# VH-VL binders against Protein cereblon (ohgt), part 21

Target 1, 230 residues: Protein cereblon (ohgt), of Drosophila ananassae (Fruit fly) (b3m1f2r157to386)
Amino acid sequence: LSRVPGVDYLEHILFPGEVLPFMIDGSLFDDEMPGLDGLIFGVGFPLMQPPEDNPHKLYGVTCQVYEKGESGRQLVFYKSRALQRIVINCDDIQGPPQYIARNPTSKCFSKVKILPEYFLPEPLKCVDMGSMSRFRDIPSMRDKYRRYQLSSTPWPADACQEYAYEEIVERARKKLEIHKIDTMPRCPIQLSFWLVRNLHLTEKMMRLTFLTDSVNTRLQLIGSTLKEES
Key: E = the ipSAE of ESMFold2; O = the ipSAE of ESMFold2 at other seeds; V2 = 0.75 times the mean of E and O plus 0.25 times the DockQ between their complexes.

## First folded at step 8 (VH-VL; framework fv_roconkibart)

Design m3 (from k4 with heavy chain N31M; at its last look DockQ between E and O 0.55; V2 from the best seeds 0.00; counts 0 for: pae O 5.1 > 2)
Fold by ESMFold2 at other seeds, look of step 8:
Structure m3 (fold): chain C 230 residues (1-230), chain A 121 residues (1-121), chain B 112 residues (1-112)
Amino acid sequence: as target 1 above (230 residues)
Amino acid sequence: QVQLVQSGAEVKKPGASVKVSCKASGYTFRMYGMNWMRQAPGQGLEWMGWINTYTGEPTYADKFQGRVTFTLDTSISTAYMELSRLRSDDTAVYYCARGSSSGDSTWFDYWGQGTLVTVSS
Amino acid sequence: DVVMTQSPLSLPVTLGQPASISCRSSQSLLHLVGYNYLHWYLQKPGQSPQLLIYLGSNRASGVPDRFSGSGSGTDFTLKISRVEAEDVGVYYCMQALQTPYTFGQGTKLEIK
């Protein structure tokens, strides 16, 4: 669990890797808080419905400031980048949260839990036991049938498709413009977030992809959208 | 599942007071402000004010200042609106509604079922 | 107080046809960080109001995509691309930039 000094609301879902700009009113406060570089804060999505088993949770991301943008004397502009998916127990929040469209502040903080990213890198093995079951009744083949049965416990066909992310990559390459493909990550975790940023998913699919801790399942959800596109 | 359940209809005489309750469930009460509206028969909606559920600080529309009081019982996730010195033109359906946040409550995503208050002699 | 003016106040529409409702404010609703604090609600007959659109153009959860909001500053529009029977009711715009928050007069949508 980590304590985050600032927790604000955002009216839409933000995925790791996305840029979140924000503004602070008043140039005097910038002089009093020099060097915001590296500041880490939390952003929650109160309009994203949580899973039914976690109704009092607030999902969001950590963000880190990386750039001070061009500024007028009335407004100071900063850029941050979303890093990790988090979940917040709402009872841990100290202070009244408000939307980040206003100036962020340190008046609202909380403990957060960083959500995991699970990935199974190897393709699942699927086998059909049908024709092999005939050998269980032949005495000379029963020992081989037992070994085959133990060594080939099959995964369900849907699970095999879940781990076939190479097909999803190829479908995405066919749908995207060549200049976007040049930036496609090789890491499956980063690829799953990159695809959300570069594909036009429905709000329902954005929620499902955000809530999934399994990168394999997330990629399969995105892949189902590619099959249904136009 | 977010739900706001208000107290039942009331009939009052002019000069009396009424206290309407709004019990919240399905969310963390102190994270969203509570707004109060009313709607006279055949008329549009009127905002009465809101209460910051984290600090307990109320904000009242000027029209109701001095007659309305917003309070909370955070232990049971309940907000209250009390309107005093009732007049016949206070006859209306009164609504509570959950605001967008406790610090800046601007849009109302969940509403109570409404409480009819009738002021008659 | 910010005055909110809706037009029309009565809107009979043929089932399946588009509908459009206008809302004008007496002051700009554009917040200095670029968001318009204008929201739309629907009150179906015998029901409490329900949120349709927040911050000018964002659909609330569960609202069909045939509803859209547009506009900025003082002029806002709610559009229904294809009116269904369930869309009958009174539509209200509301400003929430300044207290007291104020509603428009309402637009009653009916199937003709």
Scores: ipSAE 0.163, ipTM 0.640, lowest interface PAE 5.1, mean pLDDT 80
Fold by ESMFold2, look of step 8:
Structure m3 (fold): chain C 230 residues (1-230), chain A 121 residues (1-121), chain B 112 residues (1-112)
Amino acid sequence: as target 1 above (230 residues)
Amino acid sequence: QVQLVQSGAEVKKPGASVKVSCKASGYTFRMYGMNWMRQAPGQGLEWMGWINTYTGEPTYADKFQGRVTFTLDTSISTAYMELSRLRSDDTAVYYCARGSSSGDSTWFDYWGQGTLVTVSS
Amino acid sequence: DVVMTQSPLSLPVTLGQPASISCRSSQSLLHLVGYNYLHWYLQKPGQSPQLLIYLGSNRASGVPDRFSGSGSGTDFTLKISRVEAEDVGVYYCMQALQTPYTFGQGTKLEIK
């Protein structure tokens, strides 16, 4: 489990890799926390319906600040990027949650569980990653998790997923603008999130693709959408 | 399944008070504010105020300030609205509605079934 | 208080035709970060209100894509691209930028 300093609400689903800009009253930051670039915080999606068997869960992402804009008066503009999907037991939340876009005047904290991303020949139940880790190391851990997930995939799953990967890439190339194709990632995990950002999915499909821990299933859901458009 | 269940209809005389309950289920009660609205027969909706379900701090519309009280019993996930010194023009259906968050409650995604309060002399 | 004015108050419409409802506020509902704190509700006959659109243009969960919200600042529009029988009821806009939150007068949509 990991503790995230600050958990805010967002009115829509945000996928890993997406940019989240926001403005905040600079007086709300703890002066003991210098060097705000790299700050990691959590964003939850209260309007996304949780799975039927987890009605008291709040799903979201970690975000990391990577750019501080021009400061005026008391307001500070930040840009952050979503890193990892998380789930929170609502009973663990300390403080009243507020929407990041309106008025984050109260601190709200929680323990979070980072959700895994992996390929398996038969989709297994979600893996609980109970080990503690600091969020500021998340980018380096993402590369290690990607390598682990790809290398630990059984031979039949790799063959099946590699075939589906190439088909989905080809369909996406036909539907996307040329300048976007140059930003298409090679990693299947990153590709699955990149495709969600660059395709028009229904809100139901956005929820389904967010909730799955299986990259195989996420790509299959996205692929079915591409076939429907043809 | 999110559900808000309100107490039954009430008939009151002018000058009395009424207390309407709103029992929430299917979600973590303290994570979403509770709003109160009313609707007079054949008329539109009127916001009465809301209560922060985490802190218990109420906010009342000026029109009702001094006559309305919002309270909570968090142990049973229930919000209460009490309106005192009732007048005949307080005859309305009263609704509770779940707000968008406990700290900043601006849109209402789930509503109770409504409670008719009739004030007649 | 922010006054919310809806037009029209009564809207008879033929099945399958588009419908449009206007809502005007007495002051801007645009918040600092670019969100409009305007929401739309539908109250079907004999039912409690239900959320349709939040923050000016976002559809609530389970709301069909034939409903859309647009506008900014003081002028907002709810559009139904193809009216169905289940769309009958009273539509309300509500501002939630400042307390007290205030509703429009309602627009009663009926099938002709």
Scores: ipSAE 0.228, ipTM 0.660, lowest interface PAE 4.5, mean pLDDT 79
ESMFold2 (binder alone), look of step 8: mean pLDDT 94; pTM 0.957

Design m4 (from k4 with heavy chain T106R; at its last look DockQ between E and O 0.02; V2 from the best seeds 0.00; counts 0 for: pae O 13.3 > 2, placed apart)
Fold by ESMFold2, look of step 8:
Structure m4 (fold): chain C 230 residues (1-230), chain A 121 residues (1-121), chain B 112 residues (1-112)
Amino acid sequence: as target 1 above (230 residues)
Amino acid sequence: QVQLVQSGAEVKKPGASVKVSCKASGYTFRNYGMNWMRQAPGQGLEWMGWINTYTGEPTYADKFQGRVTFTLDTSISTAYMELSRLRSDDTAVYYCARGSSSGDSRWFDYWGQGTLVTVSS
Amino acid sequence: DVVMTQSPLSLPVTLGQPASISCRSSQSLLHLVGYNYLHWYLQKPGQSPQLLIYLGSNRASGVPDRFSGSGSGTDFTLKISRVEAEDVGVYYCMQALQTPYTFGQGTKLEIK
């Protein structure tokens, strides 16, 4: 498990790709922390319900500092970007944790577990139906062809219809074009988190999308919100 | 308005099972967890566990593990609690309760009307 | 399991007078993140419980401002600044720091 210096807390969920600006007391800098350029630190979400296996665990994200902003002599302004979803074990925290919104004044360290991200291509488009494809053109064999197509994909056909990446993206794009947002990322992982930020989902939906490791499932959750409103 | 409507009173013999329903309305069902409590006559409240209404994953209090089952029918926004191998000391009013609107399911802002389960001869 | 102890268990009160109910936890309810996972409920006669106070001090929606919660760690207090007839019932504290969530024994508030 990775050791992350500077475990801080945030009242709301911060998704990978989001920018987190903050200020820090410049007196905290030393040889191990001479400045924060490129530093990776952890942010926990204390109001999010914890994993069921330990009530003293927190969900959170890693953040990496990418820019030093304008600052006074005592407080240094930084911008960071959330990278990875993590689980923080509060029992392992060394030093007093602080809310990032109150400008941290002390060092805090913890070990974290990094949560996976995975994306499966669209099953119907990536399944090789080679010699079985000729069966779909024979009416008496079409049901067998459909069943074989389902068994040779990583997902059931009903789930694949809801996980159709192109359809969910296009439904989201139509809703976002009303607001004239055109900075949609091409990376599926980043896109799934970008959509959460830009569609103004409820807190519960944001929690559920944060907890999902599968990009396909995360998009399906987002898509169900779009379907309900229409 | 948010409303939780439970099934009617039940009379059961020892050793039987009971299944209490809790139908939700006035909110998006899958956005809030469902908790179950009970209250024996003249006694206080006891938490039995909860179920995640999106994933269907239940959590049971240790006292009830092995005897209680929480299930869902999301198509009709309904949660169920089934208690098996009933004893006379399972006579109680059983409540469902929704978790908070703040996204933390650990306090209960709306409760069902309660379902009296009587276990006798 | 976290044991919740309320006092008094019976609280006769004169209309218009203040009332105070104590709740003590066998373990601290203060999470490292700074929140106390302690909630208060009122069960009026013949009714389901209703939320009054969450996280130690926050009033639930629609709860009159004569209700207030205070305390931290292991010791918590619910106060009613001026008791009304509609406040009759049984008051419960509940810890939700860790499962199983547990309730106090209840405090029955009665009009003298």
Scores: ipSAE 0.008, ipTM 0.454, lowest interface PAE 9.1, mean pLDDT 75
Fold by ESMFold2 at other seeds, look of step 8:
Structure m4 (fold): chain C 230 residues (1-230), chain A 121 residues (1-121), chain B 112 residues (1-112)
Amino acid sequence: as target 1 above (230 residues)
Amino acid sequence: QVQLVQSGAEVKKPGASVKVSCKASGYTFRNYGMNWMRQAPGQGLEWMGWINTYTGEPTYADKFQGRVTFTLDTSISTAYMELSRLRSDDTAVYYCARGSSSGDSRWFDYWGQGTLVTVSS
Amino acid sequence: DVVMTQSPLSLPVTLGQPASISCRSSQSLLHLVGYNYLHWYLQKPGQSPQLLIYLGSNRASGVPDRFSGSGSGTDFTLKISRVEAEDVGVYYCMQALQTPYTFGQGTKLEIK
């Protein structure tokens, strides 16, 4: 889709909205030549295991530099913010990627694909059920009706599961400090990433929540973690 | 709505100084650096330098080093450019322009209306 | 200093036809992170300059999609797919790889 300069490695998963600080050798950018403001670059997660059906893929995020931080003696400190999840075919990587924690000084670029963010507020209401709609409100048929709805859509079944958005939000509020709650986004896409950033998920759960394109599924995965801890 | 409003036209004699103001509105002033350009009549654009609006640290183009001073009054979101020891070839329209960031200003997305400075005896 | 050279300096164009402006730098503008620090501005008659393209190819907010930028390193091109009357003015390229930032001489686009 897009080519991004500066594809670097990060040992841990980074989600959209997170800040990624880094350093560059200050001899390249003295006071006469100020730094990298506004640049968009790619960051890959080489230690995250890809899905089985995509074994040669490097997952990551785009980041945009938004601030020059405190200048050290030899190193210039920058702040960037993750924007979008991406996937990179490893065969498209050109140049020697380096870990961003090692203060990279080399160029690396690649063709990247920006991953989508699907949110379906009421996914099963959009499915044309035809004559089966007459069974919707019959309690004894509720499970059979829902199974039929799920089988009648081209969307992934887990994306169509009933989503208890308000319940997940309320359980998250009970576990988070008040100052963090004031920053909780209203957009479900941003909220799903915000919750991952502000909850302490296992590495497995971080991988699962990163790899799904369905915001509905991501929120359900997060919700399952909240239930286990309560 | 981002807006940069500059002070009015000036007529100065050679050897004098001029101070042009640039009042910003519609955005957080300290988040974007302020650049200064000039344009002599019938000629192209010339970058004079910029000031980091967060730290107050200026950077001057070599041509103007020693003659130009950039300052800020952050309480009123205003940047100033003072050019001293004026000469006839300093006659130009002077522009302020908002940079892309407070600490590293590489392109200019909003410009003031310009201030004509005329240097004549 | 990095010298920026535009061509042509004067560009008469028939309304509705394409236009192309070249900009060459005395040094590569490709930054170590892979972006080209080359920007394009338009100064319409009687107005302040306005940003059109930043980092070689990105359109600024509100710029019509008939404007496009391309090129890398030392050679850059601004293209207008179909010139409109409001496109009249002087076009400047600017390098921002290193200070002092420098502009090209300008290209005056006018309807013939």
Scores: ipSAE 0.005, ipTM 0.441, lowest interface PAE 13.3, mean pLDDT 79
ESMFold2 (binder alone), look of step 8: mean pLDDT 94; pTM 0.960

Design m5 (from k4 with light chain L55Y; at its last look DockQ between E and O 0.66; V2 from the best seeds 0.00; counts 0 for: pae E 5.9 > 2)
Fold by ESMFold2 at other seeds, look of step 8:
Structure m5 (fold): chain C 230 residues (1-230), chain A 121 residues (1-121), chain B 112 residues (1-112)
Amino acid sequence: as target 1 above (230 residues)
Amino acid sequence: QVQLVQSGAEVKKPGASVKVSCKASGYTFRNYGMNWMRQAPGQGLEWMGWINTYTGEPTYADKFQGRVTFTLDTSISTAYMELSRLRSDDTAVYYCARGSSSGDSTWFDYWGQGTLVTVSS
Amino acid sequence: DVVMTQSPLSLPVTLGQPASISCRSSQSLLHLVGYNYLHWYLQKPGQSPQLLIYYGSNRASGVPDRFSGSGSGTDFTLKISRVEAEDVGVYYCMQALQTPYTFGQGTKLEIK
């Protein structure tokens, strides 16, 4: 768990990689640093429905400031980029939360939990879990084995569903302007977040894709949306 | 499951006071402000003010300053609105509504069922 | 106080047809970074109000896609692309740029 210096509300779901501009009273940060360069803060999505078994959870992202703009006077314009998905226990929030769009003027913070990104780079149609233990000693496979083991052991057959990576990319290209296709990330993790924004998914689908920790499942959810539009 | 449950209808005489309760459940009470509105029969909605549920600091619409008091009992997640020196034109349905945040409360996503207050001689 | 003016005050609509409600403010509701502090509510018969649109154009949770908000500054519009029976009630706009927050007079939508 980590503590972030600021936790604010955002009325929309924001995915890792997206830009969040904001303005703030410079006096809120003078005690900590000369400015906000590189500062990491959190935003939570109070309008996103939490899972039923986690009713007091607030989901969100960390953001890191990367650009300071010019707005004059005491009000300072910043740009930040979302980095990691987080979850916050609402009962841990200290201070009165405010929406970042309202130019927050009070310090509000909480302990946060960084959500994992599980990715299995290849579909596993016929995996013998016992035989994979031999790859534990092979350095190039060790990370992949650990991620696979953390997800499930024994791994259920339904979790080995083949995702249609190339098919998803193909269908997305048909829906997107050509200049956006050139900016499509090659990394599957980043691609899953990029597709959510650029395909303009429904609120329900954005919630579902945000809540899953499995990149494989997230890509399958996105793919199902593309099929439904066909 | 966010719910706001208000106290029952009241009948009062001019000059009396009324205290309406609003019990919240299904969310962290101190993270969302509580707003109060009223609606006279056949009329539109009127904002009365709100209370910061974290600090307990109220903000009153100028029209109600000096006559209305917002209070909290955070141990039972309950907000109260007391309106004093009642007039006949205070006859209305009074609503509590959850604000967008406890630090700044600008839109109201969940409303109580309303409490009819009738002021008659 | 910011005065909010709705038009029309009464809106009879044929089922399945579009509807449009106008809301004007006495001063701009556009704040820094492009946010309009204008919200829309629906009060169905016998019910408490419910949030439809916040910040001029964002649909609240559970609000169907046939509802849309548009406009900026002083002029805002709520549109219903195809009116259904469940859409009857009184629609209110509200400004939240400054206290006291103020509502429009309401627009009563009825099926013809």
Scores: ipSAE 0.180, ipTM 0.647, lowest interface PAE 5.1, mean pLDDT 80
Fold by ESMFold2, look of step 8:
Structure m5 (fold): chain C 230 residues (1-230), chain A 121 residues (1-121), chain B 112 residues (1-112)
Amino acid sequence: as target 1 above (230 residues)
Amino acid sequence: QVQLVQSGAEVKKPGASVKVSCKASGYTFRNYGMNWMRQAPGQGLEWMGWINTYTGEPTYADKFQGRVTFTLDTSISTAYMELSRLRSDDTAVYYCARGSSSGDSTWFDYWGQGTLVTVSS
Amino acid sequence: DVVMTQSPLSLPVTLGQPASISCRSSQSLLHLVGYNYLHWYLQKPGQSPQLLIYYGSNRASGVPDRFSGSGSGTDFTLKISRVEAEDVGVYYCMQALQTPYTFGQGTKLEIK
């Protein structure tokens, strides 16, 4: 587990890749506390309801400061970017947490656990192995048949990934302005987070998609929402 | 999931004191401040103050300064409000409510069921 | 103390019609970092208050999207796009910019 120098609250869910601007009192810097450029810190989402089996877990993201902006006499503007989803055991938090929007005045530290991102390529629709298909119906052989099916795909890996998401991309195009679509990533992991940011999903759907470690499941959840609304 | 359970109704004479408990469950108690409100019969809500559940530092509304005391027992996730030198106009339902954070407690997302305190001669 | 004034104090509404409640503060609730420290609560008959809107416009968890908040500085509005029977109760705005935190007088919403 890693310890981060700051853990602040954020009133809404922030997904990896999003920008988080914030301000701090510039007079709070001292000789022993360098500026924030490049700093990695955590933000937690206390208003996102935790899973039933984890009532003391606080979900959030790591953020890294990448830009120091307006430097007035009192407040210094920073931009940070969310990097990875995390979970915090609330009992590990040292110090009184505050909302980052209120210019935190207290030191607050915690150990964090970085959440994984899993992606399993979809089985190919265009391949039926003929005589190998009889292994498909045998439960003890299903895992080996699936591995064989994946290894024998007739498509290049990046082409298969690109094709597999065409339905989701097409439905998203119907709901988005053209200038947003120009920034749509090709990477399935990045795409899943990008779609949540740009489709203005309900709070419930944002919570469900944030809590899912499987990129496949996250995209499926997003896709099912698009079908219900079209 | 998150619950605040308050102690039962009280009937008191003028000049007495009352202590209301508020037991929290379903979250890490020290990460969210505890606020106290009251509501006289047929009237609106009045904020009495809050206590930082991490540091134990209370903040009282000026109206109640010197009559009210907020305390904690963090081992059982319980906050207490004691109001002394009761008057008839202290008759109200008293609520505890979880604040938005322990470092800065502004909105109240979960409320106790309320405790009726009746002060009569 | 910051005085919070609600209007109207009584709001009879036909089921399914929209409703609008105003809240005005005696001083600006806009914090220097751009957030309005104005929150809305609903107290249904016989129940404890429940949070509806925080920071002027954000819906609390589990609040239906027919509720919306708007406004900034000194003037704030809570809107219900289509009133349902379960929306009956007293609505309070509250400022939390400075202590003591103060509530409006309440707006009693009733079905005609």
Scores: ipSAE 0.090, ipTM 0.617, lowest interface PAE 5.9, mean pLDDT 79
ESMFold2 (binder alone), look of step 8: mean pLDDT 94; pTM 0.961

